# VH-VL binders against o27280: the designs that were tried, part 379

Target 1, 266 residues: o27280
Amino acid sequence: MDSMNVPEVLEIKRIVEESESVKTFIFSWDFRREVRPGQFVMVWDFRDEKPMSVSLIDPVRSEIGISIRRVGEFTDRVHGLSEGDLLGIRGPYGRGFELMGRDILLVGGGIGMAPLAALADEATARGMRVDALVAARTADELLFLDRLEAAGVNISTCTDDGSCGFKGFAHERLLTLEENHDMAAVCGPEPMMFQVMRILDERDVPAQLSLERYMKCAVGICGQCCLDDTGFRVCAEGPVFWSQELSRVREFGRYRRDPAGRRVPW

## First folded at step 15 (VH-VL)

Design ua80 (framework fv_marstacimab)
Fold by ESMFold2-Fast, scan of step 15:
Structure ua80 (fold): chain C 266 residues (1-266), chain A 119 residues (1-119), chain B 112 residues (1-112)
Amino acid sequence: as target 1 above (266 residues)
Amino acid sequence: EVQLLESGGGLVQPGGSLRLSCAASGFTFSSYYMSWVRQAPGKGLEWVSAISKSGGYTRYADSVKGRFTISRDNSKNTLYLQMNSLRAEDTAVYYCARLDDYYYGMDVWGQGTMVTVSS
Amino acid sequence: QSVLTQPPSVSGAPGQRVTISCTGSSSNIGADHDVHWYQQLPGTAPKLLIYGNSNRPSGVPDRFSGSKSGTSASLAITGLQAEDEADYYCQSYDRSLRGSWVFGGGTKLTVL
């Protein structure tokens, strides 16, 4: 039987409070069922099932972590759980991030930093230089700074209100950072992602974006979640897409790329 | 054990089309970037195209832009190169090569398949 | 012209040392991209000889060594053997706006 399509009932081994509104739930995991950064699981509280990105992948300790922001009824119930309580986990699902080269830029906004934290661990483990731009509305909403620092990541922060680091938006901070990266990975609010994508396209940096907001249905449950004109199924083909793939869905800024990867004006 | 085997080469007239295939065995094909490299008779090596693990990112040499399309089918462990609007200058042995995503080098090569474009 | 420059030919007698240079620019080797070397014996496909500037794959004799400095790289072959007669290619990556894998023009090694 296909074990990734059946929920496993797992004990909450440890809970890490990341902020007032975000907790990471840590479970023992059998890594014969592979998990990669950018993939998600379905979390079942024996009442409702919701998709959540994997934020920790630790084969040495045989653990995975799932970071959950408190935004509604389901997440409020899950936040009320304690170590030793049980949750159902099904998955993983979706395409993970692909790594390329020696240098990677991570740009995360709010809870979007969760899948990027797992990616940072993989990138540092393979010897890449990792620069992370961590963005939030306020300082208390910045996530994973201690974990990233412990992993040797070069961290830049920005907050809308100026309470930590650069005062302003992620794309404004990005303009002041070095331009030389082999690739980038971006996850966060859509307006942030669009602005960041424009800058990365101008710099000719290959980028991947995680479109997690579309994970309303699970693969094998409701069928298909589509993106506009492309017919991509986010659950099956995402949530991680290359900017080159997304250029067919939505035109980003004034430029498209031809098959040779060159920027072509509209 | 790790092997790449090209096929699909042959003689074609200018303006014609060919599709090359590369069958991979002995490794997890879906875990690697792949590339095509060509060599004209008596000449040096020239990179042609590269493709990411998922196929979602592709890159082409300027000399083949708009005419060639790289693709892959991970369920069949096969890499493809669709060549359209062929020119005499495209005459070469075409090699399938496994692309290292960290070093940006080619660590496994096929034996090549000959493409001849002539009238 | 190739983006990476190699001498078109080098020669040596059995037992001698030869060095093959590979000269790039600030957008490739000078941008800290690695240099790889390939050996192509007559009538065969290229094979990886040196990767990541100085590493040897299993089965490559220690007579072959690589180095990199600034915008250039070198392949050194000591104790030349007749079977070393081949074409040698360097390869790197160019981070320019179009991003590409770049090869040197190749060097034909003749053993006297």
Scores: ipSAE 0.713, ipTM 0.838, lowest interface PAE 1.3, mean pLDDT 87

Design ua81 (framework fv_marstacimab)
Fold by ESMFold2-Fast, scan of step 15:
Structure ua81 (fold): chain C 266 residues (1-266), chain A 119 residues (1-119), chain B 112 residues (1-112)
Amino acid sequence: as target 1 above (266 residues)
Amino acid sequence: EVQLLESGGGLVQPGGSLRLSCAASGFTFSSYYMSWVRQAPGKGLEWVSAISKSGGYTRYADSVKGRFTISRDNSKNTLYLQMNSLRAEDTAVYYCARLDDYYYGMDVWGQGTMVTVSS
Amino acid sequence: QSVLTQPPSVSGAPGQRVTISCTGSSSNIGADYEVHWYQQLPGTAPKLLIYGNSNRPSGVPDRFSGSKSGTSASLAITGLQAEDEADYYCQSYDRSLRGSWVFGGGTKLTVL
């Protein structure tokens, strides 16, 4: 029996309020189970199990953090928990981000900033220069700004409504930023990621993108989470993909899949 | 012991194809970027191609772009170089090398395999 | 020609100091990409001698040292010995070539 496939019941050590709709749940972690930024765990509330990205990886304190946005029944119940309460956790699962070089651009939209916050910690720890473009609908939905600033990350912000930083979308803000990077990592709504990828490809910046829709389909749970043109099973090979892998995928940025695997327009 | 061992070299005619293999042992192959470097007889080192840990990102020297394909099988601890439309100028010893993903350096090298493109 | 420039040859007597230069540009060494040095003995594969401008792998004697300034790097060999006779290559990374690993043309060291 692989111990990663059996949920371990862990006590919520600390809860951080990231925003009105986002909380980070922190647990003690045995790092004999390796965890990399971009990977996820299955979170079990003793009724339902859902995949959640790891947003904090702290070997010094022997802790991991999982950031959860309130979007439905499961997440609403988890948000109702307190320090000292128990959750089942198994994993980690999925491909993590790969790092290369001296500098990296992070482009995060909404909760997509969660796995990128963990990546920012790893990148800064290895001496990389980190620039982050943090995007949200409103100022109150910008996530992890204080944590990124404390880590020495160079931050640019944009909001759809103009309540903080650039008024507009992430890709529109990116067009005003002309710094060269060895690589980029992108996580957020798929239409945002598609536009950002196109700009990075034009600039010859190799990029990795984490598909949020994969968080609805965990490894081995949903065989219908496939990318048509390449035969990828998102639940097995994702959630992190290189832009080269996504460049020939017809559905990327155009449609998504429901729980039955049917195509749904954006 | 950390080791890289190339195979698949030989004599091939211009316009032909050849596939090189590199067997890795003594380390976690899937945790490293990998590279192919070549050296023509009596000449210097020339980088040919590189591949990411997952195989999802590849890079090629302009001299081989469109003709060579780098790939890897992490379950078999093996790196490959598929060489198509071979030219006399491709004649070289081909080395497999392990990449450092921070410094962009090469810390472990194989012994090389000779590819000769001649009629 | 090579993107990084090295002298084609250098020579010295046993016990002397020799320096091998590696000259790049603003798109590689000048962009703060580190320089690595490889030693290639006749008939053998290259071996990593210096990485990250100035670091020595385990087993490399301290008489080998690396340095970097601006768009150039240097490999210094002190206390030259007969077994140092080899080809030496510098290597860096160049962002203008769509992200490419680039080598110097190589320097043949002769111990007189």
Scores: ipSAE 0.695, ipTM 0.843, lowest interface PAE 1.5, mean pLDDT 88

Design ua82 (framework fv_marstacimab)
Fold by ESMFold2-Fast, scan of step 15:
Structure ua82 (fold): chain C 266 residues (1-266), chain A 119 residues (1-119), chain B 112 residues (1-112)
Amino acid sequence: as target 1 above (266 residues)
Amino acid sequence: EVQLLESGGGLVQPGGSLRLSCAASGFTFSSYYMSWVRQAPGKGLEWVSAISKSGGYTRYADSVKGRFTISRDNSKNTLYLQMNSLRAEDTAVYYCARLDDYYYGMDVWGQGTMVTVSS
Amino acid sequence: QSVLTQPPSVSGAPGQRVTISCTGSSSNIGADYYVHWYQQLPGTAPKLLIYGNSNRPSGVPDRFSGSKSGTSASLAITGLQAEDEADYYCQSYDRSLRGSWVFGGGTKLTVL
């Protein structure tokens, strides 16, 4: 209410080790600032600020969780923190997922399961049937399987190397799964999301996809978040988009842009 | 307290265009899917179009696809239906209705606005 | 042609019971999508009478009840009153029509 743009310094209440490279940091949260699955927060370690998806939303316990993969200097420092240490949290930001119907397919790749885990909790709590296709490069990168199982989610897995479940990519596994869903939500590497979206479009399943690469708008790079033909700004309108919206984006799944605005193939 | 109020209906010639509006009050408009339903004189109800909470997902009945466009402005609590290439068969009372995203039922209806397509 | 089939009319005397059927297919009611019922009094907009197969909104008398079995649903009205004279519509969702909300053709209830 007062300001979503001022970081609040919060104590790390609990840390969950999701894998060797992923941790979920849990904070007490005042739900006067509403949070929806698919939204993100800016995490500040008093040196740098980075966008992170919200992976747990628990109004009953008054907690949120933020799942962070160790990929660089900032995330390495954050992974070195302990329960009781402090982080700055600003937000939430972005458009969240929308639910519709009685059944939903979740397709997550790697850390892309983080916002989908929060969505699974919401969908399950409202009585939806939830099927999740959890994809990763290797078995140790499959995330939230125990949490999804505890929530009553029907789980399918695949790994690129065949170390768990189906050997292959998410879209190849999806072709072997049932076509019967009122909606889908997809989050993961953009090439995976593009292939999955094409299959869901062919099956006439409305889908929402989260474009993590565009969360950088929250750190003041306004304008660089504009998508191709539509011209809309991801920081204002994303990161979650319906597949109908992405069908007009020439760039999606084909190439990305570096900081200088040049095309870079996936 | 919860109310939907349609406007913009009237008489139009075949091939013409008309824009309907539906003003919502008494609830958080941005939290609901919305729908347009029509009823030709002396006939039954026919679903026309639906729109998601954000406006990013839309569906149309085959009879209007390519001619009608549903949209919303959550900052103004208003739902729209842009009707192009109107035909005599489009003559009907047009209702806006609030759509439940779980049950897929319509729990709040406006009073309707009459669209007459006649030469 | 309606995707959901209702009888065009039903009639009953005050105090009696009538049922209105709504027949669908495997792509809508048979796929376990919910059935909703709407009452339309002459000259007025439809109002929700039953939602989610059998639930009554606040203010709807328990004389109105809904049920669903297989590919069909029914609306039962007991203790008929003159003010029940109206058109009644069932509504569900059909996945085979690229995801469409579908209505029955409507049933005119006459209270004799």
Scores: ipSAE 0.718, ipTM 0.846, lowest interface PAE 1.3, mean pLDDT 88

Design ua83 (framework fv_marstacimab)
Fold by ESMFold2-Fast, scan of step 15:
Structure ua83 (fold): chain C 266 residues (1-266), chain A 119 residues (1-119), chain B 112 residues (1-112)
Amino acid sequence: as target 1 above (266 residues)
Amino acid sequence: EVQLLESGGGLVQPGGSLRLSCAASGFTFSSYYMSWVRQAPGKGLEWVSAISKSGGYTRYADSVKGRFTISRDNSKNTLYLQMNSLRAEDTAVYYCARLDDYYYGMDVWGQGTMVTVSS
Amino acid sequence: QSVLTQPPSVSGAPGQRVTISCTGSSSNIGADYDVHWYQQLPGTAPKLLIYDNSNRPSGVPDRFSGSKSGTSASLAITGLQAEDEADYYCQSYDRSLRGSWVFGGGTKLTVL
C-alpha cells in the first residue's frame, strides 16, 4: 500500500495516436500491483503531476495504457514525448468500476471512452454482452471504435453534427436503444452523464458514472473537489460513483466548481 | 474457513425497530456483493435486500422498501440490516448470504437469527 | 405467491430417482438467467447444492444434477438416500421486479 504512493519511473514502450488530440501511452506493468478499470494514476513529467484514467489493462502482455487529450501545458509537453522517454507513475488510485450481471451498456463521451475501453475489455473477458454508445461532437472525435470492435462490442455512435451515426446527443440516442441491460457504466461531460443517468434510473438499470474531476479528492490533494448535497460540501472518494449515490447530490449535472470553489452552471 | 455469523435478532413489538449484524471471516469481504434472505416459520425463502461491494448500490424487496436499510462496513467485515416499522409478517429467521462472482447466486450462508414481531 | 413454481412435495424410496421442477417466466429463467438450487436440512441454514444451472460445489455428490430448458429448470436426485430428506429451493433473478432475486416456494422431499 505504501509503495503505491512512491512514483516509479517508467519507459514509454509504445504510443498510439487515437485522434488528432488524443494519444495512448503504453507502459510495462507489474500486475502484483493490481489495476482495475475506472482507477487512475498520477502521471509525473518531472515538473507537474496530473491524474489520468487507465485506458488499457493487459495482464497477458504485462502492459497498462493511459490515454491523454491535449488541453493545456502539461498535456502538450507529454504529447511531445517519444517512445523510449520516461514518465513517473504513481498508483493506482480511486475506486474502479464494479461489474455485475451478464449484460452491460457503456455510454461514453469524448475522452470519457478511455476508462470505458478498459472496462469493455474486462467485461468481455468475463463473458458479458457489451453494448457501447460512443458519443462525440464530430466523427473525428469518436474514440476507440476499432478497439471496441476487436473486443466484440456491439457499437452505436452518436455525433452532435450527424457526421457519424445518430445525429444528436447521447441521451437522445439512448432513448432509441434496447432497455435490456443488467448494468451500465457512463463517462463523459457531466451534463451528458446527468441526462443519461435519469433515463437509466427510469429504466431501473443500475449505473456507475465516472467523475474525473474528483480524482484528486481520492488521493487527498484537492479539498475543492467535493459533492455538495443539501448545501454541505462532502468529499467523496471517486472517481466512480453509483447512480444511487449521485441522485442524492443536488449539484450533479447542474453546477461545477471554479478554482475558487464557487458554484458555476455548466 | 469461510464463515458468516448473524446477530441482533429477538422479540419486538409491532412498529418497533431492530438492527441485525453479520460478521464475515475467512474471505475478502470487500470483494463481494452481500444479501439478506428471510424465512418465516414453516414457510419458504424470501430475498430481502442486496448491497454492492462498495455499499453504493442497494436493492430491496417491495415488501420491505422504505422500512429496511442495508449497509456494510468493509473495515469491520460486517453487513447490517436496519429494520424499522416492523410488522407481524416480518417474523422470520434472517440469513446473511454472500452473492457469487456473477452477482446472481448465493454461495455462502450464515446460520440465521430469529426476529419475532408480536404483541 | 412465488414467482418460480415448485411442487410443494415429492417422495421416493431409497435408491429411486426423483426430480424437482422449477417453472419460471420470460422475465427470469426465460431471459437466460441461471438457476441455483439450495438444500435445507431440518433446523439448518440453506446450503448451495447446484449453481449456474448444472454445476456442483466441492463436496456435493454427483447423484445431484441440474438442468435448464426454456422457462424451466429441474433438479434430479438419483440413488436417493435417507439423508437427502430436506427442503429444496430453486432461485433465479427476475428483471421485471426491479432486478430481484427470486426463490421457488420450496419442495419437501420425503424419503419413504
Scores: ipSAE 0.632, ipTM 0.823, lowest interface PAE 2.0, mean pLDDT 88

Design ua84 (framework fv_marstacimab)
Fold by ESMFold2-Fast, scan of step 15:
Structure ua84 (fold): chain C 266 residues (1-266), chain A 119 residues (1-119), chain B 112 residues (1-112)
Amino acid sequence: as target 1 above (266 residues)
Amino acid sequence: EVQLLESGGGLVQPGGSLRLSCAASGFTFSSYYMSWVRQAPGKGLEWVSAISKSGGYTRYADSVKGRFTISRDNSKNTLYLQMNSLRAEDTAVYYCARLDDYYYGMDVWGQGTMVTVSS
Amino acid sequence: QSVLTQPPSVSGAPGQRVTISCTGSSSNIGADYDVHWYQQLPGTAPKLLIYGDSNRPSGVPDRFSGSKSGTSASLAITGLQAEDEADYYCQSYDRSLRGSWVFGGGTKLTVL
């Protein structure tokens, strides 16, 4: 029997307001069930179940955190909850980020910083040098800056509107950064990730990218989840992929699929 | 005990192929990067190839790129090296080695398997 | 030739000190990548002797020590014993060459 597929009803221990649209929900966790950055859990509000990336992994306090952006009916209901309320959690699921070397570049867009914040904690605990490029549309949408700074992360910011840091997109800011890294981890909108991956590939920096859109498939909700040309199973192998795996996928960064399976440009 | 056991070596003609295997035991194989290192008779150690924990990232020495393919099966605790278009200069003992992903060092080695490429 | 340079041989008498150098460049040791040392007894697989520049694995005597400075590293063996007769290899990582694990050419230690 696989106890990770059974939801456990957990009490919301603490809620951290990351921004006006993002909250982190913190739960006590028994670390006999290992959780790693890049993995996700299924969050059940007793009506619907949705996949959410783990954004905090704290074995010292025996806590995990799940950061949720308010984007629809499910997330609106969850955002309405208070400390002491209950949610069902099952997992973790998916393959996590892999760490290699002495330094790492994190490139996060919006809520994509959530799984990268957990990775930053693991990397700094290992003694790695961590540089983070945090990107958003506006200064108010930059996430986890205080947490990253407290962890000793070297932070660069960029905003589309220029309200904080570099004015422009993540890949434009990345072109102005000189330092080579042993590896990189990237999470955010696919067009951003594609542009960042292209630059990292040209620099021979091995990169991992988290494809949030495939998390639902990883728990067996979709019978067929695979990337074009590769034949590998996103639901079993994702959501985190190496850039080397994605380089053979003609669809990545150019197209998405609608519910009918048709290609739609980004 | 932590150990690595190589197999699949032998005599092959130039242009031929061999597939090496490395069976891992005594540790969580899926938690480690893995590597192949070779040593020609009477010569030094040469890194050949490395593979990430998931198998999604691979790296090759220039001398073998395009001819050798590293892979792993975490469900079988086994590392592989598919060697194609073999040349006389590929003659060596091939070692399986466990990679430390922080230090970039090799902390556990197998006993090696001999590959001889000769007419 | 090897990316890391070692002397091909060193020799000493029992009880003496020998030092084996490992010289790299700005893309490997000079880029602060760690240096590891391996001992290979005749007819056997290499064994990790020193990792992370100066750390000893369990079971390695304190007669063996490692150091690193600039683009070079050194392995020192004090109180030399007959069983130390072996080949010694340094290894680091090179960020150029598309990211590679690199070995020195090896040093044969002869105990006279």
Scores: ipSAE 0.712, ipTM 0.846, lowest interface PAE 1.4, mean pLDDT 88

Design ua85 (framework fv_marstacimab)
Fold by ESMFold2-Fast, scan of step 15:
Structure ua85 (fold): chain C 266 residues (1-266), chain A 119 residues (1-119), chain B 112 residues (1-112)
Amino acid sequence: as target 1 above (266 residues)
Amino acid sequence: EVQLLESGGGLVQPGGSLRLSCAASGFTFSSYYMSWVRQAPGKGLEWVSAISKSGGYTRYADSVKGRFTISRDNSKNTLYLQMNSLRAEDTAVYYCARLDDYYYGMDVWGQGTMVTVSS
Amino acid sequence: QSVLTQPPSVSGAPGQRVTISCTGSSSNIGADYDVHWYQQLPGTAPKLLIYYNSNRPSGVPDRFSGSKSGTSASLAITGLQAEDEADYYCQSYDRSLRGSWVFGGGTKLTVL
């Protein structure tokens, strides 16, 4: 327990440039601490600590990867680091994805493809057929296409502006795709996930969704991670939830909370 | 040794309620989907309900949907089946069964607990 | 009624071969879902006998074998022994029933 809650200082072994705004930081990992797709770690730059989803889990090479999008001061500083530099990592935390069935649909928006890329690796290793719908605002924000293709994943793309693949939103593209899946996993902007969940529910496809909202503490003592209707704590009970758990959450897809805990429309 | 042990069965009147428990030992309970399967006296096996590793996803046979609730407590290594609005047709031995790593087969079974719904 | 069809009984003499069929449909076995077999000795709980069509758990004799073709599966028992007297159940998964685990009606094996 102590080793899980104390940051371990790890050397950045390799950095992969995923896009102009996203990098994957790869570290050696002692798999005596199990890591599953959908779990997150706390990344400490010796000034601030932020939660980041694990995007690569490689027991053969004894490595994990953490994909980080440049969106603010912390992530901007981390993006300035080089191979050989040090970061503090503690965890993993949270519930990971649960695989079920033979055929899985992944629906990822932007950086939401990061935890789904790790899940795709596990699913393909199990012999599952994996279909991925990769969505972004523009073509240059589509992530992990080469990695998914190398893993044997069947890829569909869509962009809001039509710069790659289907022109439109993820849920619009989903309506044009075959509905033959045993389960789905969804990660991306909350409004996108809400629309996708509705379609999957109508098709009787059990779905898991990853909620990567405001998180300040990995032990779930911060109120900002709580979902309004059910009292779920993303850090402690999530970030991955089944659609059955989210079907009665008033806040999901409609409102978010600012740092002061106030409701703000999407 | 991997084991499942059911308890909580008994005689109950039609319309009554009963809660079954299944104690798991010898494996990491939280890593498995779990199920309940029943067998009426002299009849065949019938799947009743299944639950995901976290408990966040549940599935029910049409014959019990809306009346039975499957749940689990991973901290206690225990699976539950809450049975409400019981009918004579629910009379059966109820087995706890572990779903395998691929979620399709049942690789470990308990000894069963008898539920009799009769006046 | 069961979704998978088995003969209600089969019989054989010691040393003989018996085969138990399990017939499904396009929504289960015919949709490429695998078949599992369970043995239930009198007065006991079911025990996994064959998994994923043809695999044997540790401790199951090689006299027991499974196969699957199209919408059907079969369990074969060679060198029949008195201790093989039991009920045998096939089980698969059915997509059309919102993802349900489905059993055959069971086959009572009598060793004459």
Scores: ipSAE 0.691, ipTM 0.836, lowest interface PAE 1.5, mean pLDDT 88

Design ua9 (framework fv_marstacimab)
Fold by ESMFold2-Fast, scan of step 15:
Structure ua9 (fold): chain C 266 residues (1-266), chain A 119 residues (1-119), chain B 112 residues (1-112)
Amino acid sequence: as target 1 above (266 residues)
Amino acid sequence: EVQLLESGGGLVQPGGSLRLSCAASGFTFSSYYMSWVRQAPGKGLEWVSHISKSGGYTRYADSVKGRFTISRDNSKNTLYLQMNSLRAEDTAVYYCARLDDYYYGMDVWGQGTMVTVSS
Amino acid sequence: QSVLTQPPSVSGAPGQRVTISCTGSSSNIGADYDVHWYQQLPGTAPKLLIYGNSNRPSGVPDRFSGSKSGTSASLAITGLQAEDEADYYCQSYDRSLRGSWVFGGGTKLTVL
């Protein structure tokens, strides 16, 4: 019996360069350990271990993919690896996305499009109509457009600087899109997700949001996470939560907490 | 064998409370959306409430909103309906039903449990 | 009036064809939500008969068929048999009710 809590040392089979700052690392995977979109794995470079969302789930090829943005020492070291090099992978962990109905809206910001790309594959495979709003600061930070096109996804883009598609923020673009979805899934910067959630709540569209900061809570290395001192919801298992669960958490989208537990604006 | 079995029905006075249970077996309960549907004696079917796979999303018919609470315990393979402030018009057979998350149809039904609200 | 309208009763003789209509609106059937049909034999729980407008679950005879057009759906029963005597319900989803599952009022089929 292979424990999910024991890291398996896996060979990097293929590396896809998604952008100047993002790479997808592809590994052989034994699907006796089921992996669902929205779940994450712990990636170990033999120095540090970090949670990473699964961005590709391919049972036909027996592969998973992990998309990593270069933002610090750990990710810089991982980006320096080549095909054939080894990484430790432990998992999967966390609550994945739930699908409902015949159509779904995906709203992804930057690297937040990674878990949504895996979800798009699953939704299209089961015959759902998939609309994706792909948002980034600039055109070169828009991710997975070719994969989404290949999957038959209806794509809308927006960039803060107007370099591709609608000029503006995700929530501003969303206001110009159709209101007819059975559900939505959202992943990106927390302020973006908060604004998108409010619009979807107004439209009575049930939404799920991926809060990456709660990935460590799911593996038991974070204590009980309270999103507000008077909060109605305490983080038990993430990273995916329904908007109905998050709507009563005052901290969501307004504050984050530093290592000392103090409220800090986004 | 895929089965749903309701329990907890009975006679209760107006204004009273009752908790229904639905025990699921023969399938992976945590992979399905679930519903409660009721049927008053000699009348038609009426949808009451719906719950997502995780329990994080719930929906209620206007007739029961604020009085009934749907919940689930995936570790026990059990669906619940907490009924408060019961009224004579809540008298019905209550069915639990498994909801197909793609079609929005109900493919497996329990046998039902009778709730009678009477003085 | 019910949000989905069915005739309260239909009747037929053995071997005949009967149809049961289910009439909705632009917020449910007309919004491209599927119609499902349930058979309820006397004294029993409802059983799924047709799902997704026209699909039959395993074990349902091909004498039962479903169709959908515009804001309406129909259940057809050919080669009517005595054991088909039951109540039949259509069901869909209505978005104008802020996301609600809705049933038709039911149709009692009498086999004469």
Scores: ipSAE 0.703, ipTM 0.849, lowest interface PAE 1.6, mean pLDDT 88

